# Designs tried in a protein design chat: VHH binders against Tensin homolog (tns-1). Part 3

Target 1, 170 residues: Tensin homolog (tns-1), of Caenorhabditis elegans (h2l045r38to207)
Amino acid sequence: MKDRKEGVQVEYITSRLIVLSCTSETSERKFVESLLKASQQIQNAHNKHIRVWNVSQRRHDISSSLDAIPFGWPSETAPSLEKLCTICKNLDQWMLEHPLNIAVIFCKGGLERCAIVVNAFMRFNAISATDDSVDDRFSMQRFSERFLGPDGPPSYKRYLGYFSSLLSGR

## First folded at step 4 (VHH)

Design s32 (from s28 with N32Y; framework vhh_podentamig1)
Fold by ESMFold2-Fast, scan of step 4:
Structure s32 (fold): chain B 170 residues (1-170), chain A 118 residues (1-118)
Amino acid sequence: as target 1 above (170 residues)
Amino acid sequence: EVQLVESGGGLVQPGRSLTLSCAASGFTFSIYAMGWYRQAPGKQRELVAAITSGSTLYADSVKGRFTISRDNAKNSIYLQMNSLRPEDTALYYCAAYDEWGRSYLDYWGQGTQVTVSS
């Protein structure tokens, strides 16, 4: 991968939470090549303690490079509160199964989908939060704010507010 | 040049209060996430409080006692420290993070010493 703006990008949000992203404008050839490279980097670093959630609008076949759980939702809509609850529970369960387990959130077509999931998981952890660190919460908050500001989808911030109310029982 | 300059540290008795200030220059302050870290002798540097454009966060050890705030017009952040304990004795640093380009620390100040003893 020659160009950091083209192809699949790897970002460590925390030591155990990775975002893997690719723009919708990326060519199929560049996508396949850079995804394979990114998957090899992650697998080499984490000794197969990896689980991937694919939150892309469309289901992309990435199984040749990464075995991913399909967890996307339609374009132009926020994920349902039920979907946010389910993915947060799945992420939490995976991380509790082994201290070396790494969660990877993948999206082809922009980082805002990854951002809402990361922010929801941060909010979920603040309520359940056994062994949650302020460093991890700070990292997740900084990442999500890059994509959920005024230029982000208005419904995403609104649904995060609903999600927080649901988590606190208010 | 970009700079972070801490002030407001000192020697205080347990149970008292201090306000730390961090003055920032040389960058677009309002878009940066900011944090207060501390380091006691023989210990690792730890995050105490953080402030972003949309949120504040606190370490459990200081929650309810410390308050972080920012003034974008003055390019400054503050740490109001109440009910100080001997365990709060440390060199306090402010740090700035680029929210738009990277997740790593961009800048550190030189620190201000806080000593809590009777």
Scores: ipSAE 0.352, ipTM 0.745, lowest interface PAE 3.2, mean pLDDT 82

Design s33 (from s28 with I31D; framework vhh_podentamig1)
Fold by ESMFold2-Fast, scan of step 4:
Structure s33 (fold): chain B 170 residues (1-170), chain A 118 residues (1-118)
Amino acid sequence: as target 1 above (170 residues)
Amino acid sequence: EVQLVESGGGLVQPGRSLTLSCAASGFTFSDNAMGWYRQAPGKQRELVAAITSGSTLYADSVKGRFTISRDNAKNSIYLQMNSLRPEDTALYYCAAYDEWGRSYLDYWGQGTQVTVSS
């Protein structure tokens, strides 16, 4: 179904990549309640095969029960190229460690942050692309374009271009 | 109800070109991501080309030879296939996804056969 502003939303971008997001308009009560529900849902589905990357500006946006690796950056800027490289390598390594491993990208305050990370990871995967990975790359592209279109942050699109140049070696 | 109708398939010799068309109805066309999949005998369905509101994506096996395009006024997508090879022989399917670009496929056409043989 269509996404609504009903607190924390769980979206499977691929079978192994989840975006966990919440708008800044969501009340603190609804955020906490829906985050606990979403984390329990993901835990029930994937057990100990979950690792969460918090790309929100602040670490305290996630409860301690959902242990997350901090990968946030200031609201006024795009993530650095080093940060994009690091998160893509970490996501890739986590998925390679076990076929059941699920990566979760979390952001409170906007889906644009999740979108740039998903798009960067898609571009990163293109280096080792196989025909069977095209569905996953397409799913990642579709998700990211919802938030990186013409009215999206110009710096995000610019930095994705720089990231692609870095990946290709010029 | 969503309906996808493929056309343009046929028998062609290696090195020739074909254009596949997919006419869509029953949903808001311009906002939806769409793609072309193919399935050769005894193989799994694979995505060959896809189009979103902001970009296109191609499988490595067809990159540089195939071009996907969209005509929102006609509610159609196209697959221009150049320099066809015997390995391109397959049943080609049109696919459409929901308006939010969710990871799971919602709609399939019935397919159009492409045979590349001398």
Scores: ipSAE 0.006, ipTM 0.368, lowest interface PAE 11.0, mean pLDDT 78

Design s34 (from s28 with N32D; framework vhh_podentamig1)
Fold by ESMFold2-Fast, scan of step 4:
Structure s34 (fold): chain B 170 residues (1-170), chain A 118 residues (1-118)
Amino acid sequence: as target 1 above (170 residues)
Amino acid sequence: EVQLVESGGGLVQPGRSLTLSCAASGFTFSIDAMGWYRQAPGKQRELVAAITSGSTLYADSVKGRFTISRDNAKNSIYLQMNSLRPEDTALYYCAAYDEWGRSYLDYWGQGTQVTVSS
Protein backbone atom coordinates (compact mmCIF):
# COMPACT_ATOMS: atom_id res chain seq x y z
CA MET B 1 0.00 0.00 0.00
CA LYS B 2 1.15 3.44 -0.90
CA ASP B 3 -1.34 5.07 1.49
CA ARG B 4 0.12 7.28 4.21
CA LYS B 5 -0.19 6.41 7.88
CA GLU B 6 -2.25 8.82 9.99
CA GLY B 7 -0.38 11.23 12.24
CA VAL B 8 3.27 12.16 12.47
CA GLN B 9 5.63 10.10 10.28
CA VAL B 10 9.37 9.58 10.75
CA GLU B 11 11.57 9.00 7.69
CA TYR B 12 15.34 8.53 7.72
CA ILE B 13 16.62 10.23 4.58
CA THR B 14 20.18 9.41 5.59
CA SER B 15 21.59 7.97 8.82
CA ARG B 16 21.98 11.58 10.05
CA LEU B 17 19.06 13.40 8.39
CA ILE B 18 15.48 12.74 9.47
CA VAL B 19 12.23 14.15 8.11
CA LEU B 20 9.39 14.38 10.63
CA SER B 21 6.12 15.24 8.92
CA CYS B 22 2.38 15.46 9.47
CA THR B 23 -0.47 16.27 7.09
CA SER B 24 -2.67 19.31 7.75
CA GLU B 25 -5.74 17.00 7.85
CA THR B 26 -4.49 15.24 11.00
CA SER B 27 -6.66 15.93 14.08
CA GLU B 28 -5.06 17.79 17.00
CA ARG B 29 -5.34 14.73 19.26
CA LYS B 30 -3.63 12.42 16.76
CA PHE B 31 -1.00 15.07 16.03
CA VAL B 32 -0.10 15.47 19.72
CA GLU B 33 -0.12 11.72 20.42
CA SER B 34 1.90 10.73 17.34
CA LEU B 35 4.37 13.62 17.72
CA LEU B 36 5.09 12.59 21.31
CA LYS B 37 5.59 8.96 20.22
CA ALA B 38 7.84 9.92 17.29
CA SER B 39 9.84 12.37 19.44
CA GLN B 40 10.42 9.71 22.08
CA GLN B 41 11.55 7.15 19.47
CA ILE B 42 14.03 9.62 17.95
CA GLN B 43 15.31 10.68 21.41
CA ASN B 44 15.76 7.03 22.43
CA ALA B 45 17.80 6.35 19.29
CA HIS B 46 19.96 9.51 19.28
CA ASN B 47 19.79 10.99 22.79
CA LYS B 48 21.16 14.58 23.12
CA HIS B 49 22.47 14.56 19.52
CA ILE B 50 19.14 15.72 18.04
CA ARG B 51 18.41 19.19 16.72
CA VAL B 52 15.09 20.03 15.07
CA TRP B 53 14.38 22.66 12.40
CA ASN B 54 10.72 23.56 12.01
CA VAL B 55 10.01 24.59 8.41
CA SER B 56 6.22 24.73 8.91
CA GLN B 57 4.36 27.99 8.40
CA ARG B 58 3.77 28.07 12.18
CA ARG B 59 5.88 26.86 15.06
CA HIS B 60 4.48 23.84 16.93
CA ASP B 61 5.32 23.32 20.59
CA ILE B 62 6.79 19.92 21.41
CA SER B 63 6.01 18.93 25.00
CA SER B 64 8.59 16.11 24.89
CA SER B 65 11.29 18.79 25.31
CA LEU B 66 12.31 18.62 21.67
CA ASP B 67 13.49 22.17 20.97
CA ALA B 68 12.57 23.26 17.44
CA ILE B 69 14.34 26.10 15.67
CA PRO B 70 11.80 28.16 13.69
CA PHE B 71 12.80 28.32 10.02
CA GLY B 72 9.39 28.42 8.35
CA TRP B 73 8.00 30.66 5.62
CA PRO B 74 4.48 31.49 4.31
CA SER B 75 2.70 28.50 2.74
CA GLU B 76 2.03 30.22 -0.61
CA THR B 77 5.64 31.22 -1.28
CA ALA B 78 9.05 29.65 -1.85
CA PRO B 79 11.76 30.23 0.77
CA SER B 80 14.17 33.04 -0.13
CA LEU B 81 17.63 32.14 -1.44
CA GLU B 82 19.12 33.68 1.71
CA LYS B 83 16.92 31.46 3.89
CA LEU B 84 17.99 28.37 1.90
CA CYS B 85 21.65 29.36 2.36
CA THR B 86 21.17 30.02 6.08
CA ILE B 87 19.40 26.75 6.88
CA CYS B 88 21.97 24.78 4.87
CA LYS B 89 24.81 26.43 6.78
CA ASN B 90 23.04 25.75 10.09
CA LEU B 91 22.48 22.07 9.23
CA ASP B 92 26.10 21.75 8.09
CA GLN B 93 27.45 23.41 11.26
CA TRP B 94 25.35 21.13 13.51
CA MET B 95 26.57 18.00 11.74
CA LEU B 96 30.20 19.15 11.90
CA GLU B 97 30.01 19.74 15.69
CA HIS B 98 29.81 15.97 16.41
CA PRO B 99 29.79 12.82 14.25
CA LEU B 100 26.70 11.51 16.09
CA ASN B 101 24.66 14.70 15.57
CA ILE B 102 21.32 14.15 13.83
CA ALA B 103 19.38 16.86 12.00
CA VAL B 104 15.59 16.64 12.05
CA ILE B 105 13.51 18.67 9.59
CA PHE B 106 9.91 19.01 10.75
CA CYS B 107 6.89 20.19 8.84
CA LYS B 108 3.18 20.13 9.61
CA GLY B 109 1.66 20.43 6.16
CA GLY B 110 2.88 19.38 2.73
CA LEU B 111 6.13 17.42 2.49
CA GLU B 112 7.26 19.78 -0.28
CA ARG B 113 8.68 22.07 2.44
CA CYS B 114 10.91 19.30 3.77
CA ALA B 115 11.74 18.27 0.21
CA ILE B 116 13.08 21.68 -0.86
CA VAL B 117 15.25 21.91 2.27
CA VAL B 118 16.62 18.37 1.78
CA ASN B 119 17.35 19.07 -1.90
CA ALA B 120 18.99 22.43 -1.11
CA PHE B 121 21.14 20.79 1.58
CA MET B 122 22.20 18.07 -0.86
CA ARG B 123 23.26 20.74 -3.38
CA PHE B 124 25.01 22.75 -0.65
CA ASN B 125 27.01 19.70 0.51
CA ALA B 126 28.41 19.23 -3.00
CA ILE B 127 30.16 22.62 -2.65
CA SER B 128 30.92 22.75 1.10
CA ALA B 129 33.82 21.06 2.90
CA THR B 130 31.40 18.69 4.66
CA ASP B 131 31.91 15.02 3.83
CA ASP B 132 29.13 13.87 1.51
CA SER B 133 28.76 10.30 0.32
CA VAL B 134 27.20 9.51 -3.05
CA ASP B 135 24.75 7.23 -1.19
CA ASP B 136 23.58 10.17 0.95
CA ARG B 137 23.25 12.45 -2.08
CA PHE B 138 21.26 9.75 -3.92
CA SER B 139 18.91 9.30 -0.92
CA MET B 140 18.35 13.05 -0.58
CA GLN B 141 17.72 13.46 -4.33
CA ARG B 142 15.22 10.59 -4.44
CA PHE B 143 13.31 11.87 -1.40
CA SER B 144 13.06 15.43 -2.70
CA GLU B 145 11.94 14.34 -6.19
CA ARG B 146 8.85 12.63 -4.72
CA PHE B 147 7.47 16.08 -3.81
CA LEU B 148 9.10 18.47 -6.30
CA GLY B 149 7.85 16.93 -9.56
CA PRO B 150 5.38 18.37 -12.08
CA ASP B 151 2.61 18.53 -9.45
CA GLY B 152 4.83 20.26 -6.91
CA PRO B 153 5.08 24.04 -6.45
CA PRO B 154 6.71 25.53 -9.59
CA SER B 155 8.36 28.28 -7.50
CA TYR B 156 10.22 25.64 -5.43
CA LYS B 157 11.80 24.13 -8.56
CA ARG B 158 12.74 27.58 -9.90
CA TYR B 159 14.34 28.63 -6.61
CA LEU B 160 16.32 25.38 -6.39
CA GLY B 161 17.64 26.20 -9.87
CA TYR B 162 18.60 29.71 -8.73
CA PHE B 163 20.20 28.24 -5.60
CA SER B 164 22.30 25.82 -7.70
CA SER B 165 23.41 28.67 -9.96
CA LEU B 166 24.40 30.71 -6.91
CA LEU B 167 26.42 27.80 -5.45
CA SER B 168 28.18 26.90 -8.75
CA GLY B 169 28.89 30.53 -9.68
CA ARG B 170 31.47 30.86 -6.87
CA GLU A 1 8.05 -10.51 -13.32
CA VAL A 2 10.61 -7.76 -12.59
CA GLN A 3 14.03 -8.51 -14.10
CA LEU A 4 17.25 -6.52 -14.49
CA VAL A 5 19.77 -7.89 -17.00
CA GLU A 6 23.32 -6.55 -17.10
CA SER A 7 25.73 -6.96 -20.00
CA GLY A 8 29.00 -5.57 -21.36
CA GLY A 9 31.48 -6.77 -18.74
CA GLY A 10 34.78 -8.39 -19.60
CA LEU A 11 38.54 -8.37 -19.34
CA VAL A 12 40.32 -5.17 -20.44
CA GLN A 13 43.76 -3.66 -20.10
CA PRO A 14 44.34 -0.57 -17.92
CA GLY A 15 43.50 2.70 -19.67
CA ARG A 16 40.86 1.16 -21.95
CA SER A 17 37.07 1.60 -21.96
CA LEU A 18 33.97 -0.56 -21.46
CA THR A 19 30.26 0.19 -21.70
CA LEU A 20 27.89 -1.66 -19.39
CA SER A 21 24.17 -1.95 -20.19
CA CYS A 22 21.23 -2.77 -17.94
CA ALA A 23 17.78 -3.56 -19.30
CA ALA A 24 14.81 -3.54 -16.92
CA SER A 25 11.60 -5.42 -17.76
CA GLY A 26 8.41 -6.60 -16.07
CA PHE A 27 7.64 -3.31 -14.33
CA THR A 28 3.98 -2.31 -13.99
CA PHE A 29 4.93 0.88 -12.07
CA SER A 30 7.22 3.89 -12.56
CA ILE A 31 10.94 3.52 -12.03
CA ASP A 32 12.06 6.37 -9.75
CA ALA A 33 15.80 5.97 -10.17
CA MET A 34 18.44 3.56 -11.44
CA GLY A 35 22.06 3.04 -10.53
CA TRP A 36 25.27 1.07 -10.85
CA TYR A 37 26.90 -0.56 -7.85
CA ARG A 38 30.08 -2.60 -7.67
CA GLN A 39 31.58 -5.12 -5.29
CA ALA A 40 35.24 -6.09 -5.31
CA PRO A 41 36.50 -9.21 -3.46
CA GLY A 42 36.69 -8.56 0.27
CA LYS A 43 34.89 -5.21 0.02
CA GLN A 44 31.34 -4.04 0.63
CA ARG A 45 29.05 -3.17 -2.29
CA GLU A 46 29.36 0.53 -3.16
CA LEU A 47 27.34 2.92 -5.32
CA VAL A 48 29.31 3.94 -8.42
CA ALA A 49 26.83 6.08 -10.37
CA ALA A 50 23.12 6.87 -10.21
CA ILE A 51 20.55 8.61 -12.35
CA THR A 52 17.32 10.19 -11.14
CA SER A 53 14.72 12.31 -12.93
CA GLY A 54 16.67 15.47 -11.96
CA SER A 55 20.32 14.49 -11.63
CA THR A 56 23.28 12.17 -12.13
CA LEU A 57 25.58 11.26 -9.24
CA TYR A 58 29.04 9.69 -9.12
CA ALA A 59 31.35 8.24 -6.50
CA ASP A 60 34.51 10.34 -6.12
CA SER A 61 36.66 7.39 -7.25
CA VAL A 62 35.04 7.37 -10.73
CA LYS A 63 34.15 11.05 -11.18
CA GLY A 64 35.39 12.32 -14.54
CA ARG A 65 35.98 8.78 -15.86
CA PHE A 66 32.52 7.17 -15.77
CA THR A 67 29.29 8.47 -17.32
CA ILE A 68 25.80 7.14 -16.59
CA SER A 69 22.99 7.60 -19.10
CA ARG A 70 19.39 6.46 -19.35
CA ASP A 71 16.95 5.45 -22.08
CA ASN A 72 13.58 6.06 -20.40
CA ALA A 73 11.59 4.47 -23.25
CA LYS A 74 13.47 1.17 -22.71
CA ASN A 75 13.88 1.46 -18.92
CA SER A 76 17.58 0.94 -19.53
CA ILE A 77 20.76 2.54 -18.22
CA TYR A 78 24.34 2.52 -19.45
CA LEU A 79 27.67 3.04 -17.75
CA GLN A 80 30.46 4.32 -19.98
CA MET A 81 33.72 3.52 -18.19
CA ASN A 82 36.81 5.35 -19.48
CA SER A 83 40.43 5.22 -18.32
CA LEU A 84 39.87 1.96 -16.46
CA ARG A 85 42.20 1.09 -13.56
CA PRO A 86 42.95 -2.22 -11.81
CA GLU A 87 41.05 -0.78 -8.82
CA ASP A 88 37.85 -0.79 -10.93
CA THR A 89 37.91 -4.62 -11.01
CA ALA A 90 34.60 -5.75 -9.50
CA LEU A 91 31.23 -7.37 -10.09
CA TYR A 92 28.97 -4.54 -11.34
CA TYR A 93 25.28 -4.57 -10.38
CA CYS A 94 22.35 -2.68 -11.81
CA ALA A 95 19.63 -1.48 -9.42
CA ALA A 96 16.19 0.05 -10.01
CA TYR A 97 13.97 1.79 -7.46
CA ASP A 98 10.27 2.31 -7.04
CA GLU A 99 8.46 4.37 -4.43
CA TRP A 100 6.20 2.48 -2.05
CA GLY A 101 4.56 4.75 0.47
CA ARG A 102 7.36 6.31 2.50
CA SER A 103 9.83 3.58 1.51
CA TYR A 104 11.63 2.64 -1.68
CA LEU A 105 11.56 -0.82 -3.17
CA ASP A 106 14.83 -1.76 -4.83
CA TYR A 107 15.42 -4.37 -7.49
CA TRP A 108 18.79 -5.89 -8.35
CA GLY A 109 20.37 -7.67 -11.30
CA GLN A 110 22.75 -10.61 -11.04
CA GLY A 111 25.83 -8.58 -11.92
CA THR A 112 28.43 -8.47 -14.69
CA GLN A 113 32.15 -9.00 -14.05
CA VAL A 114 34.67 -6.32 -15.01
CA THR A 115 38.35 -7.23 -14.74
CA VAL A 116 41.07 -4.68 -15.45
CA SER A 117 44.52 -6.27 -15.76
CA SER A 118 47.40 -6.61 -18.10
Scores: ipSAE 0.220, ipTM 0.643, lowest interface PAE 4.9, mean pLDDT 81

Design s35 (from s28 with I31S; framework vhh_podentamig1)
Fold by ESMFold2-Fast, scan of step 4:
Structure s35 (fold): chain B 170 residues (1-170), chain A 118 residues (1-118)
Amino acid sequence: as target 1 above (170 residues)
Amino acid sequence: EVQLVESGGGLVQPGRSLTLSCAASGFTFSSNAMGWYRQAPGKQRELVAAITSGSTLYADSVKGRFTISRDNAKNSIYLQMNSLRPEDTALYYCAAYDEWGRSYLDYWGQGTQVTVSS
């Protein structure tokens, strides 16, 4: 009687960072239905204070429903260090513009892409930002390890190491 | 069932050191994310130090003074607290999260009191 969760999932990583994710096993019908529902849910909760970055493949339904900014790259390949720096700066800038602003990272399939962005943003905040909540960093680390653990892509873990070196000026 | 038991708290003079221990039972230890939280009188519970399979994290107020570690063979985590300050006075809690860091699932110990006073 226990149903598998299907469709777009809404997960609050922190009070100001949301991940919207959908696995590749989800049917197209269920994806479209749940995308509209998730969009409505976050709009009703946060109004104009939502901004969405799509780190998966660009699609018209995603762009239309979420007004999502395209920041995608192919699944299983690591993003460039420049792309990681750019998205982290964009997330930080959006959150600095207003205390109610919420950043949303969207990924359809290849959820490692959401995970690497969340982990990169955590590392960026620890080194570069004035706001350094250990609760938020722990939440982001726990989330990212669900996808970047032993069975995660080795290239993602290597590029996070490169990103940390870049941030520290090493 | 999952159980966490803290020990090592006590009364200590400012500038001294104390080591807290947390013994875990009822789950596979090495893959769990775990943390030390504290609650000072009249304040909300706050995260002090955390350990995952790949990293350690610290609150800015304790960075450089506190060290979190784990011993998988003993199914335990530790908090080494150096250069203690009166502001470190609190009830210290051990917390464990599921193997994959699910935010909705956690386990808590009963806490151990740390008092830093001259």
Scores: ipSAE 0.358, ipTM 0.729, lowest interface PAE 3.1, mean pLDDT 83

Design s36 (from s28 with S55N; framework vhh_podentamig1)
Fold by ESMFold2-Fast, scan of step 4:
Structure s36 (fold): chain B 170 residues (1-170), chain A 118 residues (1-118)
Amino acid sequence: as target 1 above (170 residues)
Amino acid sequence: EVQLVESGGGLVQPGRSLTLSCAASGFTFSINAMGWYRQAPGKQRELVAAITSGNTLYADSVKGRFTISRDNAKNSIYLQMNSLRPEDTALYYCAAYDEWGRSYLDYWGQGTQVTVSS
């Protein structure tokens, strides 16, 4: 079993890109408790070099302990192309600001949201002049494929295709 | 029990081509991704090319020159190396990932030597 219903999971996609995720089946108690523990763990490991993007459907009061930047979109829809472009630019700028800077993508309510953002960033990074590691691109590809396969949301796959077309026009 | 066997390495002159093959056997699980790594003396092992169910990835130093492909029926991957350079000289390793979410390779071959010199 790859996905477990035991609270907030911390996964290092790359040395500088972290996914924090929690399934919708997780109880509120476990969500709050595990989010606070995960927040403490990440802050202790990386200090002031952390920036969090919340791609959940909505902002959660408890997640304000991470000072998370709200970057969500409605459930059962794909993020807009403008939103994908903006988050990729923000991630890239944050990581360019300092070599120790860590980007955290947070989602409550399913890993598909984190997966589309990670996959979009991988595509963005592949054509960027600052593309720094093929291992990082491979790790991002492997992670995103777990949730964007045949059983994933069709709109997510379609919009990733549109995003690639948009990037090729840059 | 699980084994990855590389073949096709050798000595070639600059500008020539070489094809590496990797055959996987003994697996009791699905192979999610496979890749080619290389290591020159005194350097860290680096990813050259990788293939997943949905895409292929290449190191910038080999883009346009190397092509990775897979034959799922034979549990094999191939690396077609064109326009070889002396800098491509290294021991080439085949690697296979046996589950999603892992950040390290689970299975490695013994490697095949590629030497590019005149």
Scores: ipSAE 0.006, ipTM 0.402, lowest interface PAE 10.1, mean pLDDT 78

Design t4 (from t1 with Y98W W101Y; framework vhh_8h63_2)
Fold by ESMFold2-Fast, scan of step 4:
Structure t4 (fold): chain B 170 residues (1-170), chain A 119 residues (1-119)
Amino acid sequence: as target 1 above (170 residues)
Amino acid sequence: ELQLVESGGGLVQAGGSLTVSCAASGFTFSINAMGWSRQAPGKERELVAGITSGGSTYYADTVKGRFTISRDNAKNTLYLQMNSLKPEDTAMYYCAAWDEYGRSYLDYWGQGTQVTVSG
């Protein structure tokens, strides 16, 4: 049963954007075991074209299985606009460097942080590319429905609004 | 349907310069990332330069400082200006397009354009 599966879960948002997450209730043994399995799965599929962004708190070191760039923030606050903008630019740069490059967004402690980053990145790309496709909107909606529910946290919605205005130069 | 046509290759002496171009059709050029890859006989194909829809660029270490990638969205054309050419730059050069956002992967298409650098 997938609904009761413990440990690190792998979710392909797109062919080149992956979310890795586990709940705060995951034991250390199950976390290590499932992270190794997920790491092996992703490395077998994508080899040296993997880069990981760790958006959980900086205390979560996964470098023994996956080298990760730390982009965490405090649990009680939304990420800063500067941090969110920086991670979106870093993701954009990495994906540009090679057509086979994939980006992995990792969070230990649930999917909310990953959802904020993925939604912001999808929005950033729509604005940056001067194209707002139905596929982008559908992908963002699907991710939000799956991981945060239809309305999400209030800070999530407000923050994405501000981020969009920042990217548009307003 | 995506169509990419490379041109501008030829024979050039070491230390010389050459510009190759890629004409694109069948897709919205301005929203795609574009790049140049090359393949020498008996070697793996490698990405040497890339450019986002917004104009940000990437260069492989082997060509950084010598090659310049640029795009003309009005003409749906991608360019690679190659300076200080070395015999090691001899290869078939291919134009590529890909979705920098991961919505789709677009593979290389066309016969490429041959660049030969002599001593």
Scores: ipSAE 0.013, ipTM 0.326, lowest interface PAE 7.6, mean pLDDT 72

Design t6 (from t5 with I52A; framework vhh_8h5u_2)
Fold by ESMFold2-Fast, scan of step 4:
Structure t6 (fold): chain B 170 residues (1-170), chain A 121 residues (1-121)
Amino acid sequence: as target 1 above (170 residues)
Amino acid sequence: EVQVVESGGGLVQPGGSLRLSCAASGFTFSDSINAMGWYRQAPGNQHERVAAITSGGSTNYPDSVKGRFTISRDNAKNTGYLQMNSLKSEDTAVYYCAAYDEWGRSYLDYWGQGTQVTVSS
């Protein structure tokens, strides 16, 4: 039952931003099977306009299902400010290439990693804020709050604060 | 020295038009991985993006300017443009050109000093 429940989960944060995740306890067999199913569903829905960023702690070869750009960082540390800035710019540029382009943030090992990236991207989007983006920023905030609350990694909140200061130029 | 320089701002009446230019120096607009955009900032507000264009020429606009503003680029002249039509008083702002580094490892964009656009009452 646990094995069945621990497959790869697909969550649409916005219409153009997807989180693809599974727990570290998920067996390799269930991971491979459910990743293939999830990747097929996403690719069919979005007509091949998909790019994946892998923010998992360790390098994972998921190329049999999805070609992913590696953006991971060590366990128990926040991602560097440089890494947060780089991934946010890459996400923004990909979405800019075509209005149908979908960004997928993948993590095997915990949603906190996806949450900090989503929250950083939300803050990054404040520089390019428009009236039509307010719902997307709200959705990104709500998602990130589920994993960056009081019981989340304290360093993640501190680094998001540093990131906001960097983006504001003060 | 690497920089972008905006020009073409000025004072216009509501319903008027302006064309802004963004000249890049110290780096080249190429057909690979470069993007550029136009941002604006009214006094006391944060920057907001009003137009963006990819290396391949695909464009993106917020609803507030869609149909009125057109972004374009001339890679051979290393220059970007923003054509602004049917201007409204709410379009009054300093307009900035931003070029995204071809090296996605950089966390700094190339920003100009801005050009003032004022739409009378």
Scores: ipSAE 0.000, ipTM 0.178, lowest interface PAE 15.1, mean pLDDT 74

Design t7 (from t5 with I52A N60L; framework vhh_8h5u_2)
Fold by ESMFold2-Fast, scan of step 4:
Structure t7 (fold): chain B 170 residues (1-170), chain A 121 residues (1-121)
Amino acid sequence: as target 1 above (170 residues)
Amino acid sequence: EVQVVESGGGLVQPGGSLRLSCAASGFTFSDSINAMGWYRQAPGNQHERVAAITSGGSTLYPDSVKGRFTISRDNAKNTGYLQMNSLKSEDTAVYYCAAYDEWGRSYLDYWGQGTQVTVSS
């Protein structure tokens, strides 16, 4: 159990993987205001080397402020295995294009959406991982379990299991 | 203000077992998002992580120790453990306990002073 801060929060999961998140309890005014601040913060820090994936509902203000790639799925369902594979490949490809490239996962509302993507990416990376990736994998696991524990959606844990089976069959 | 103190090291024959303990102060393991790990350092080498455990119980091991080492925690005692089985000569090292901040990255780890493990006949 933890308190969540009001407005859009910036969290570095690894040196190259950022989660931008905002709780559903945040007012629309505070959301818009803090979205602009967060956008300015990451642009100032990383310039042209950021790319943002929005795993929550598509919105014009999110897309325009963050230049975000829409990658959401319906609220009542887990993401498909194809969607998990596609986003993991996209994140990996972006990071391989340049050593300074930073991947940003954005969610307005349920942080469990960011958590399942981070956990899937951790599992995806384990197949081609070097020894240097151990700290990154641990950080991704630590982040994801905050939202995928006993109180998290049961379907998310099941689909992560299916995803691991798919990866090990490669 | 985080402190960790290791104990349980010693001399053991190849194939033997040891249990290391890590007593923590300055934070509690009941906090839902704290984590801890075990590292080792052989003479002249960098630290190598051999186990990690999150507050939720998720564990991580490198292939070199997977199946032989088991990390656990007792939140009520504010203590972590490393059970080491089927020890090999290459496991000889000083073993360190590290604690991880909720908001921190791996580089913000708090380290203990270490406990020596020697595997030799």
Scores: ipSAE 0.000, ipTM 0.230, lowest interface PAE 11.4, mean pLDDT 78

